# Designs tried in a protein design chat: VH-VL binders against q9umr5. Part 280

Target 1, 268 residues: q9umr5
Amino acid sequence: SYKPVIVVHGLFDSSYSFRHLLEYINETHPGTVVTVLDLFDGRESLRPLWEQVQGFREAVVPIMAKAPQGVHLICYSQGGLVCRALLSVMDDHNVDSFISLSSPQMGQYGDTDYLKWLFPTSMRSNLYRICYSPWGQEFSICNYWHDPHHDDLYLNASSFLALINGERDHPNATVWRKNFLRVGHLVLIGGPDDGVITPWQSSFFGFYDANETVLEMEEQLVYLRDSFGLKTLLARGAIVRCPMAGISHTAWHSNRTLYETCIEPWLS

## First folded at step 11 (VH-VL)

Design ya81 (framework fv_nofazinlimab)
Fold by ESMFold2-Fast, scan of step 11:
Structure ya81 (fold): chain C 268 residues (1-268), chain A 123 residues (1-123), chain B 112 residues (1-112)
Amino acid sequence: as target 1 above (268 residues)
Amino acid sequence: QVQLVQSGAEVKKPGSSVKVSCKASGGTFSDYAISWVRQAPGQGLEYLGYIIPIFGHANYNEKFKGRVTITADKSTSTAYMELSSLRSEDTAVYYCARTQYDILTGYSDFDYWGQGTMVTVSS
Amino acid sequence: DVVMTQSPLSLPVTLGQPASISCRSSQSLVWSHGNTFLNWFQQRPGQSPRRLIYKVSNRDSGVPDRFSGSGSGTDFTLKISRVEAEDVGVYYCMQGTHEPYTFGQGTKLEIK
């Protein structure tokens, strides 16, 4: 009856983080098969995102094959970017709802305690020197570091986000767009009190311009050019935006009101 | 200068639970991961798990998963390790230790340790 | 789990002489980013472990120059160039590359 749900975690995360989410799903949609992928847990979450995409792809293929009616993805934080790439590289995915839970879809540019925990001697203004090196691109966080003051370096050096967003050309871009467009619903969730995702509107495909003014999705070149299908999905009525205030970054998967408002309706 | 100070010795009955505290002082508590390691009398060191307070993320050695719970209270800069369903083989000194992450230089694993807490499971 | 094997387990040494402890891992400790997370700890009787060496060969602040670490891949060595009375204790290697973190069984260093 209910489609299976596949959960992809975030940075330094594991399946234990989703225990409340699983309880909520079990209460509202009893009998749903929920698989939280225990790959790239903890320290392994720092590995390059393309490596993570390959590993998660191998794990989701048999789940999707057993569910011809389709599956749902719930992808948290950095995991939302993994899911973006999965939907693009998989020629035969059958994802109905892709639920992106506070993921930096246009990238990250924040000087938070989270960043200081990983780069204690760096400022956001200087991190581009590390992240846009070949060495830095071997770390997941640098794969979606998007410095709006060095956009030329981001476009040339980003081995992941610039490519998956169609901001830099790639031979597979047309196929990736075709594959991504097969998704039934793109459910975007995020909010101003997240405290980690910077700007928080990155979860809704908004991002800073060179003056650190946030431009929303409809003003982004990737949307205007329809580089991977956002404009087509929006015109089709397939994009759902569900912002919620009062939720910190580590609480998106454990807030009942958030679940009932933004997630539950999309778990047919 | 970071210091880790643990709670005092405990004597527990088989089947009960114990909760050991580890209070961090000096530096920012949220900048560290706090790990728990135990040592049975006359034996070596055994890893139980860790917590990263800034993320609320805890991860456990599979051997103890389901019996160990590691939590943190950022307001008091204190990490806790709770071990349930105690057995005689759980008699050990329990240590907390911290890890710093620094992508540029790599990890600094277990650079400061608490003084240890003796947990004796009586019968 | 990664198995860490130390040898010798008992190391009687004459004061002022060198001492060497070997540590072998059951799989490579090389992280994909080029770092190797192998650490050495000293535990004096009745005390908490104290880290001496991190990432194979880096000495912690305050650790005497007589302690040195070396090795790569699966084979590592801790050397004490001239043993002093205060060095009595148990020495542990530990890997942080693979979860769960694992320790060697310990080497007891004694003055003979």
Scores: ipSAE 0.458, ipTM 0.740, lowest interface PAE 3.1, mean pLDDT 90

Design ya82 (framework fv_nofazinlimab)
Fold by ESMFold2-Fast, scan of step 11:
Structure ya82 (fold): chain C 268 residues (1-268), chain A 123 residues (1-123), chain B 112 residues (1-112)
Amino acid sequence: as target 1 above (268 residues)
Amino acid sequence: QVQLVQSGAEVKKPGSSVKVSCKASGGTFSDYAISWVRQAPGQGLEYLGYIIPIFGSANYNEKFKGRVTITADKSTSTAYMELSSLRSEDTAVYYCARTQYDILTGYSDFDYWGQGTMVTVSS
Amino acid sequence: DVVMTQSPLSLPVTLGQPASISCRSSQSLVWSHGNTFLNWFQQRPGQSPRRLIYKVSNRDSGVPDRFSGSGSGTDFTLKISRVEAEDVGVYYCMQGTHEPYTFGQGTKLEIK
């Protein structure tokens, strides 16, 4: 039978957003047990990401324990960062496919509807003053704010992303790398018309340099140093890149063509 | 300035569904989350769920999952709450209320309410 | 779900005298940086609820200064320094820290 699928939602999201995704999975892989985790919904999605990782970890442990053949993760937007951390902190995960749906894996630097809604008077150029304070790091969105013009502040102040990407040292880094490398496939999905994730290449571990020129994954120090295993996974043939144009941020989980092209092949 | 105007009273049979609307003043709709709360005659307040229209994201009280659906139509600045498989216990006044998220000034939970819509479920 | 418990449930008060309503939560409502999503609502007979207080102690515009909120963690109080005839109604506390949002059972304020 098919491996169970665990779905982790994004900012201000809930299980309801994945109704179409569940429908698609049921059509192509009937009998698949799909669990959409209803944790940190709504306002709680603004809680610090390490707190969210702890809660999601507690929820996924019994699901993984009951599936000796392994499980698949589908993690949307901010949820992709939660899943990144889960794969690193769990000594015993049995994840086959980790499917990252338009997640800011190298961080976020853009004026989007989320930023305007939560910080109506702030511009992206000024948000570093808030996000890189201890106060700001209590909000999930600031945990992956990556201002390319203040990279020194990002490296020193980021309590989550800089640590999980191995951009700043952590005592557990070696164990986190070992754990992450157990993943069967890292399936990266994103595209230029997302409209929220900025730069959209962050979903593929690309990001802005200090001149706002996008450098792809293979040019990142994180990759070159193999800080958490990206270079090893790529060499193993375990990284899948699936970019698709024409899809807005809220449509990744409800587009049939996207599902058939980028997700369906990885749900053994 | 801020107004939430709800649809009129409904009388429904057990097993049917009801769809209540909540129309917001222009730009207010996209700036806020719209929540739904009910109150049975002589009873307290009970939360059903909410929608954030700008993102199309909705969240529901577990007690009503599978029966409640909250949607939004940005073109008409209207949120809807649909409750299916109606029981006599669903007889209540249904309210919409708004919530604003502004990290710098703080959050504003349920600062304005609609006038309420009486839904009566009887045979 | 977080249980919100109000006391008293019935509060007869003489006009011009002070009144106090207690609200206790089954879990801490502290979110971050002193942000505690505890709100107080007034519902006059036949009307929609009206918010009086948000985030424990912040009074909404147009709400008379005789209303004040205080508390922390799991223990909260709404005080009315001088009860007026227009204050008759049911008062509800509500937490917005944990999903689903939950309300106290309500306190009916009456003039004796």
Scores: ipSAE 0.488, ipTM 0.765, lowest interface PAE 2.9, mean pLDDT 91

Design ya83 (framework fv_nofazinlimab)
Fold by ESMFold2-Fast, scan of step 11:
Structure ya83 (fold): chain C 268 residues (1-268), chain A 123 residues (1-123), chain B 112 residues (1-112)
Amino acid sequence: as target 1 above (268 residues)
Amino acid sequence: QVQLVQSGAEVKKPGSSVKVSCKASGGTFSDYAISWVRQAPGQGLEYLGYIIPIWGTANYNEKFKGRVTITADKSTSTAYMELSSLRSEDTAVYYCARTQYDILTGYSDFDYWGQGTMVTVSS
Amino acid sequence: DVVMTQSPLSLPVTLGQPASISCRSSQSLVWSHGNTFLNWFQQRPGQSPRRLIYKVSNRDSGVPDRFSGSGSGTDFTLKISRVEAEDVGVYYCMQGTHEPYTFGQGTKLEIK
């Protein structure tokens, strides 16, 4: 019998987005209990990420309690950040595979049509003025806005990402690190043709420096300091990197080749 | 000026399905969400669901989940609402309506509506 | 689901007199950033609904200033300062704060 799978969606998503993913899982791992959490759907996905984490935590607790052999998480886009926080704040989680589908793990700094859809009059260079205000931090997308040209503002104003990544001190940091390290596998998936996540390497804990040159995970201070356990997980052999070209942001959960290559092997 | 133009009236038998179209003109189709609302004769407005073409997402009112499917074709700037397993209670005028999302200025819910499509379910 | 309750459901009014419609929600409609997504629609006989008011008190372009919206939290009001013959129709409040979006039962405004 296979471990249950819990799916956490992204920005403006709902469980409907995962119908193909569920079909693939049913075909390769028949009998798997898959729960796609219908919380913070659509417009509510813009609510502060800490509020979302609390709601998803309440939904996930009974599922984990019923699965003594463990569970798998598949977390898409913004949902990958929710799952990062869940793994840190839950001192009793039993997650085996945490599969992150094109999630902005180091944040977002992009001037794409998708950004213009939500901020029609803003550019990425100006968005820090909105996002790093108390008003802006009431929106999920601003909780992971990471402007590499305003590091001081990001560190002081980010109420979510800077804390979860250990870039700013928090009283619970030691406990969060211990909890996160209980995960069996961290499976990172993303690619250059995503078109939304900017830089796309954010899905692999890479990010822009002050010159907008992407530095990989192993060059990040959060990795070097082992702030929440990435260096320890990599040394343990628990981090899997699965980049794939040719996949747009809205297709990660509905591409069969991607599923077979990057997801299927981690669903025991 | 954005206009939403819906397909014409339909008469359907119980147990069949109906697919109503909503074609957007003026502006970029992907810039907004399209919602579907129905109104039975002499009754109030009832929300069915919506689609956000640029995000590829659709979300449904639980009451209709499993019977309603909302899709969009970006190439023709047209949204569709399909309702299956029709019953007499589904006799209503079906409307599409536009929603714009702008975080800075707030959301503009249902700011423009289509003309409506009468769907009659009878034997 | 959020229940929207309108009163009165039938509103006969004399031309030139003011009219007022109440709308109550079963839950607070305040969004996390302080916005309240309460909208008012007018539906004239045989026509599609037309939005009059959005976010509690903002009038849409082309809507006469005799229409005004007010309220907060769970209690909202649409006022017409002086009713005209063209105002005949059904008025609906709608909340967009919580999904699924929900409408009031409608208030039928008639000239007596």
Scores: ipSAE 0.598, ipTM 0.813, lowest interface PAE 2.3, mean pLDDT 91

Design ya84 (framework fv_nofazinlimab)
Fold by ESMFold2-Fast, scan of step 11:
Structure ya84 (fold): chain C 268 residues (1-268), chain A 123 residues (1-123), chain B 112 residues (1-112)
Amino acid sequence: as target 1 above (268 residues)
Amino acid sequence: QVQLVQSGAEVKKPGSSVKVSCKASGGTFSDYAISWVRQAPGQGLEYLGYIIPIYGTANYNEKFKGRVTITADKSTSTAYMELSSLRSEDTAVYYCARTQYDILTGYSDFDYWGQGTMVTVSS
Amino acid sequence: DVVMTQSPLSLPVTLGQPASISCRSSQSLVWSHGNTFLNWFQQRPGQSPRRLIYKVSNRDSGVPDRFSGSGSGTDFTLKISRVEAEDVGVYYCMQGTHEPYTFGQGTKLEIK
């Protein structure tokens, strides 16, 4: 029998987006129990990420308890950050493969049409004024806004991303690192034609420096300091990188070639 | 000025499907979501679902999952609601309505409505 | 789903007199930092619904000052200070905080 799969959706999303993914899994791994969590759908996806983490945690506990052999997580877009935090806050998770589908793991800094839905009159250069306020941090998108020109404000104001990345101190950091390191495989998926995640290398723990030059994961302080275990996971052979060109943001969960190349091998 | 214009009345047989259109003008189509609400003769308002064209995402009221499909064509600024396996209980006026979100200026639920499309399921 | 309960369901009013409609939700409609997505709609006979009030107390453009909304948490009120003949119709409250969006049963306002 195959390990159960838990799917966590993204911003303004719901379980309906994953109908093709479920078809693919059923074709290649028949009998797999797949649970797409219908929590924080649509507008509720804007709620603070820590609130979402708590709600998803309550939903995944009974699923993990019923599967002593382990489970897999497939987490799309913003959902990948929820799953990142879940793996850190759960002392007893039994996740084998954590499959991150085009998630902004080091944050977001872009003026895409996607962001303009929520901030139609703001430029990316000015969004820090809203996001790095207590009011702004009550919105999920601001929890992972990472302005490379105001890194001091990001480090001090981010209530979510700076903490889970170990960029700012937290009392639970040592426990979060230990918990995260229990994951079997960290499968990172993303690509240059996504059109939403900016920079797209954020899906692979790369990000802009102060000059907007992308530095890859191995050049990041969080990796070099091994703040939450990336260096340890890489040394263990547990990090898988699967970039693919030609896929737009809303197509990661419905592209058969992507599924067969990047997802299917990790659903044992 | 924002205006939502819907397709004309439909008469359908039980078991068939209907597809209603909602064309938006005024403002940028990608800046808002389109929701669908129905009203049976003499009854209240019932929410079916919505689409956010910019994200390509649609969400449905669980009561209608499996029968309702909401789509959008950004090139023509038109949203569609398709309801399948029609029953006499589906006889209603179907409305589209706009929701606009701007974190700075606030949220606007259902601020503009289409004129409605009468769908009659004929015995 | 969030249940929205209106009272009264039938509201006969004398012209020029005030009218009040109550709306109660089965759970809190408060979202982040004071945002409460409670709306009021008017539907005149044979017409599409028209939004009067959004976010509890904000009047839409073109809506007469005689309409006002108030409330918090789970209890909300729509008031008409002086009812006019054109106010005849059905009034609905609607919550947008929790999906699926839900409406009250409607209050039919008629002139006596």
Scores: ipSAE 0.464, ipTM 0.768, lowest interface PAE 3.2, mean pLDDT 91

Design ya85 (framework fv_nofazinlimab)
Fold by ESMFold2-Fast, scan of step 11:
Structure ya85 (fold): chain C 268 residues (1-268), chain A 123 residues (1-123), chain B 112 residues (1-112)
Amino acid sequence: as target 1 above (268 residues)
Amino acid sequence: QVQLVQSGAEVKKPGSSVKVSCKASGGTFSDYAISWVRQAPGQGLEYLGYIIPILGTANYNEKFKGRVTITADKSTSTAYMELSSLRSEDTAVYYCARTQYDILTGYSDFDYWGQGTMVTVSS
Amino acid sequence: DVVMTQSPLSLPVTLGQPASISCRSSQSLVWSHGNTFLNWFQQRPGQSPRRLIYKVSNRDSGVPDRFSGSGSGTDFTLKISRVEAEDVGVYYCMQGTHEPYTFGQGTKLEIK
């Protein structure tokens, strides 16, 4: 009798991307009820993250209510940030394992071809002018744009990530932390060959300092202040880190070895 | 100028599959998404799905659930649409069209179209 | 899915006279950054569709200024101020705001 699994997709993605993941789960945990949420697909994935959180929240509430023993979340890329917010805003969530597949948990700062596709005339050094405006904050990708050279603008303008990470104060921060700490396991997955998430250590709560040197999670002020519970979760033994080389951004949900090593053990 | 050139007409039997190509020339193939739209003889336009070559990600209209697969080969600047389990109702002209997602200048939906590929499904 | 409804579906017009095509969506097409992704396409017999109008009212390069688009929210109009013989064909509205993208049924414009 396995707990139900809820899957949240990423930027310009849909439920179809998870067909291999569903096959793996069915093979190793037959009878598991897996719901892949088909909301904010394709272009709609560019909508503000708080709007996406509201929509996904409405979808997950009845699923969680029907599963008194708990549920697992598998959240891919941008979807991992949606799930971060869900766990904080929901007073009644019963999530056991939150499995974050290559999600930019501390934000994104990179000149990948992926960014050029959406901002063909912009460089990463100039994108802060667009993203940290009210207009730019109406796009999901700008909600987690984290320019390490303009921390003052990030802290003041980020309507989503700076708040959910506790990098800027919010009236609900104490309640959000209490809710997030109810999670059973935080399983972080990512790797150096992702090619999209920059720095790749963002998937493990590491990020650039002002000199673009990566500082790991334990050196982040967010961790040291225990702003939303990372230090407490680590002390409980509830954080799992599963880095894997050789996996590109679009392959995290379709690699069997990755599934067996990093995901399967947490699907009780 | 960007041009989209599609493969030639196909005649297929019911139950088989067809794979139509769309080769882009001019500009960088990775700068845009390629969508597929079909039109049955004398009928309107119906959207099938799209691929974003730079991401390797495709999204599909649920109506074609499990039957349509859209892929891209960046080295040849070619997108493909494969439709399986063909029925007589799949007889149509299949078009590729491009979309650009430049956030600063806005989106350019279906600004260039291929010439179309007639797919006839008959025994 | 968003339903796009065009009216009329058949539009016989006298040369030199104006023509108007309506398009209504089953839900709002307004996007978060203030844009409305409503497009108009022309398809001449035996040819691929060609985009005439994008984002409600913007004409593509090379499209004659006798073509104009207007509307907001759920109600949109394509107008041809003076119909010419080359305008014969089928006209489609299309929404790009919501996935999946959807088209109207098409309006066949023909000369009387």
Scores: ipSAE 0.559, ipTM 0.795, lowest interface PAE 2.5, mean pLDDT 91

Design ya86 (framework fv_nofazinlimab)
Fold by ESMFold2-Fast, scan of step 11:
Formats: C-alpha cells, structure tokens, sequence
Structure ya86 (fold): chain C 268 residues (1-268), chain A 123 residues (1-123), chain B 112 residues (1-112)
C-alpha cells in the first residue's frame, strides 16, 4: 500500500486546483489516501505565514499519527514555505518525500501578475517600503518578499523567511534544523517559464545578489553554513532537483509529463 | 463604468445541466474575481463559488461540490457557471458579482452585480 | 461555515423615522491586519443586490449619508436615520473574512 499524501496549496488557491494531480496519483498509485488541506483558501492565503503554519500543523498531526510508515507532502508555491516551517517546528514529523512544487524557497523579487494584482500601484523596486513594515508583515506575500537591494531591511523585518532559512538568528534554530533533517527526500521542482516565481531559481534555493545576478544554492551563505541542513541533505543524497521548461506557474499541478518525471517517482 | 451582463432565462428538465454566462466590460477582466450567488423565489442569497480568471483558480461552497463548475474565458471576458443534475430546488435567479483584491486600498467584495438569470427547473 | 444572523427579519417603518438592523456572526470577522470584512447590501423588488456599506462602516459612492454601518468583532448594525420610500427592499449582511462567504437571512424593510 502507498503512503498517504498531504497537499498544501498556494496563494489564492484551494483544493479544487489539484483535481488533475489527484487523478494522476490515483492512476499510478491506486489506493493512495490523498488529503488536500482546505485551510487558508482564497483570501485567507494572505494571512501571516506563522498563523497558517499553526493551522496546517493542527491538521497534519492526526494524519501523520495514523500513518506510522510515513507520509509524503506535495506543497505548491507559497505552500512550499508553509511545509518548510512545518518540518522545522514539528518534533515528530514522519515525512518521507517533501515535494516542493515551484515554491519561492529563497524568497520572491519580481514584477509579476501576483504583485500587480495585489499592489496595482507598486513596483518591485519600492515594495520594500510596505513589506518591511510591521503592517506589511501581516500579509503572507510580504513574509517571503526578499529585496536583494535592501538585504539589511529583509534581515531585520522578515518575520518568517529570514528565520526559517537561518538568515537571522532565532533561539529555536538548532531544534528547527534537527527536525527538518528528519525528512527522507527534498524534491525541488521549478522552471524558467513559471512567470511568477522570480527568480525561478528560488525554487532550487538560488537567488539574486545585489546586482541581480542569480547565485545557485551551493553559493548561498545558508547552504555554506548549513544553517537548516541543506548541505547535510545534499551530502546524504536526499536532495532531488527536477527543473522543467515550458510550464507556467498555474500549470505545475496539472501537467502529466511533469507529474510522471518529477513527482511520481517519489510517491512510495 | 464596470458592467456584468448575464445570459437569458433558461427552463430545464430535472436531471439536466444549465450553463449561465457573465460577460464583463469596463475594466480588465483578469483584475477581478467573479463569484456566483443564487436566490430561490422568496428566499435569501446563497453563495455557490468563485473563479479568479487571472490564475484559473476556482473554489466552491461544499454544498454544491460535485455539481457546480465555474470557468472563465479571458479572450471574451466571460465567466460561466454550470450546474448539473438539476432538481426543482435549483429553481432560482443566479447572479454573478465581482471582487477586487487591492491590499493597499482594501478589498472590494461584491461591488458590482450582474442583472441575474432566472433558471426554472420543471418537468 | 460562519453563520450570519439578522434581526429583525421583518421591519415595518413609518416614513421619516429611523430604522436599525442587527447582524451577528458566529465567529470574529477581524482579519489579521485589523480590518473587518462585513458588508451590507440592499435589494429592491425585482433588482439585483446593491452594496451600500463595505468594511463595517464605509459607505459606497452614491449611497446617501442617511445610511451608516457600525460594529466590531461579531456584532454589527446598519442604521437608516430617516427612512424614505425608495428604501423599501431586503437588506443583507455578508461576511468576506472567512471562506465560504456567507449572508444573513435578510431583513425586509416595509413602509407602514
């Protein structure tokens, strides 16, 4: 029998977005119990990420408890950051595969449809004034806004991403690292045609330097310092990278080729 | 000026499906979410679900899950609500309404409504 | 789901007199940044609903100043300071804080 799968959606999303993904899983792994969490749907996806982490934690505990063989997580877009925090704050998670589906793991810095939709009069160059205020940090999108030109403000004001990435010190950092390292596989998925996640390499722990040149995961201080375990996971052979071109942001959960190539192999 | 214009009245038999359209004008269609609400004769307002055309994402009230499907065609600035397995209890006026998600000025819930489409389910 | 309860459901009023409608939610409607997404709609006979008030107390453009909204948390009020003949219709409160969005039962305002 297959391990249960828990799906965590993204910004302005709901369980309905995953109907094709559920169909694919049912075809290749019949009998798999798939739970798409209907928490923080639509507008509520804008609530602070720590609030979302608490709610999702309460929902996943009983699912994990009834699956002693382990569970898999499929976490889409912003949901990938929720899952990052879940794996760090849970002392007893039994996650085998954590499948991060086009999530901005090192943050977001882009003039994309999401920014224009939510901040129609703002540009990426001036959003730091809003996001790095206490008021701005009450919105999930600002919790992972990472302006490479105002890194000092990001480090001081980010209430979520800078902490879970170990970019700013936190009393729980050592425990969070220990908990995260319990994961069996970290499967990173993303691609250059996503059109929303900027830079797209953020899905693979790459990010802009101050000149907007992308530095890959192995060049990041968080990797080099092993702040939350990336270097250790890579050394264990536990990190899988699955980039795919030609896929737009809202198509990752409904593309059959992507599923067969990047997701299906990790659903034991 | 924003307008939402709906398709005309429908008479359907039990067990069939109905598909109602809502065409938006006066603004960028992809800047809004389109919600569907119904009202049975002499009754109150009941929420069915919504679609965000920009992202293609839809969400439904659990009461209608499995029977309602909301879609959007960005090329014609038109949202659709399809309700299947019709029963006499589905006789109602169906409305579309828009919502804007502007964080700086605040959300604008259901600020403009369509004129309504009467759907009658009878044998 | 959040349950929205309106009172009264039937409101006969004499022209020129004030009218008041109460709306209570089963959960707090306060969002994380302090805003409360409570809206009031008017539906005149044979017409689509029209929004009068958004975010508890903000009046829509073109809505007469005799309409006012107030409240916090779970308890909200729509007040009409001087009822006019054109105000006849059904009034609904609606919450937009929690999904699915939910409406009150409606209050029918009639002229005596």
Amino acid sequence: as target 1 above (268 residues)
Amino acid sequence: QVQLVQSGAEVKKPGSSVKVSCKASGGTFSDYAISWVRQAPGQGLEYLGYIIPRFGTANYNEKFKGRVTITADKSTSTAYMELSSLRSEDTAVYYCARTQYDILTGYSDFDYWGQGTMVTVSS
Amino acid sequence: DVVMTQSPLSLPVTLGQPASISCRSSQSLVWSHGNTFLNWFQQRPGQSPRRLIYKVSNRDSGVPDRFSGSGSGTDFTLKISRVEAEDVGVYYCMQGTHEPYTFGQGTKLEIK
Scores: ipSAE 0.489, ipTM 0.779, lowest interface PAE 3.0, mean pLDDT 90

Design ya87 (framework fv_nofazinlimab)
Fold by ESMFold2-Fast, scan of step 11:
Structure ya87 (fold): chain C 268 residues (1-268), chain A 123 residues (1-123), chain B 112 residues (1-112)
Amino acid sequence: as target 1 above (268 residues)
Amino acid sequence: QVQLVQSGAEVKKPGSSVKVSCKASGGTFSDYAISWVRQAPGQGLEYLGYIIPMFGTANYNEKFKGRVTITADKSTSTAYMELSSLRSEDTAVYYCARTQYDILTGYSDFDYWGQGTMVTVSS
Amino acid sequence: DVVMTQSPLSLPVTLGQPASISCRSSQSLVWSHGNTFLNWFQQRPGQSPRRLIYKVSNRDSGVPDRFSGSGSGTDFTLKISRVEAEDVGVYYCMQGTHEPYTFGQGTKLEIK
């Protein structure tokens, strides 16, 4: 009776991190088949996002094929970007709810623990020199690095985010938009106390302008141009925004109140 | 410099659980991943999993998923490995080892090891 | 899981002579942009493993230059140019490219 749920993890993560989420789903929607994909775990999560998209695509095809009533996606952090691309590249996906847990949908620009972990001697102001090189684009974190002070480099060098957001031309853009628009609901979750996703409004398609002033989704060119379907989805009533304060980046999948408020209502 | 010091030997009954500690001294605890590796008497090395204390993320070898839990307490710079539903074949020396990530200069897999903790499972 | 196969498993060597240990992986260990996460460890009797070599050929600080690593893709070698008495122990290769991380079965080096 309940649609199957597919979970896609984040950077340096694995299926084990979702034990609490699975407990919550089992309590409120008993009998739900939940598949947490154990692909690109740990350091493999640093591999190029297009490579990850291809691998996850192969894993989700048989799950979707067995569920003619549809499936739900719950995609955490970097995993939300993987799911964004899956919905665009799959001509036949049957996703009802796409639940994005604190994912940097417009990109990342912050001196956070993730950045300091991987680039300890770099700061956000100079990371563009590494990330926007061909070498840097071989790392997932650089695929969604979005330096608001170097938009020309981001648009030319981003091999992933600029393309799926329709910010840069791609031969498949029209088909990707059509595919993405088949989603039933786009559920966006995030909040000011995340501490990693910078700006946190990136989880809601907001982002910095050149002066580091956050502009919300409706002020973004990608929304105004309807580049991949956000304006159409919003007009259709298919976008759900569920911000919550008090939740740190590693707690989105393990907070009961967050689950009950933002996730549970979308698991039919 | 960084040193990893583990808790003392344990003797456990089949079906019980064991929790081994690994205390890091020197350096910043949160800058490293702490991995757990075991070695049965006279046998080779077997990887169990790791934790990245800074992010609170843990990854486990599928063979041990559901039985192993790796946690970290940043206030005491201590990582823990708990293994439940113990069997006689879990008798081994359990080691912690650290890994640091630095994309620009390369990461360092298992560059420092703890002294090991003997866990014996017998009735 | 990536299977790591070492040969020989037993390596008796005369003092001062060279020794060579082979390690083969069931899958390529090339990760990204040329990085290959193949490590070599030494375990002396009763001690914790000690890393000798990381990323195929890089020697750890304090490791004598008579130890060297080489190889690419799926075929790797650890060489000791002149075996000394303190080299007695078990040597393990380990791959860090694919999770779960896996070790070879070990090569026991003995002085004859």
Scores: ipSAE 0.472, ipTM 0.761, lowest interface PAE 3.1, mean pLDDT 91

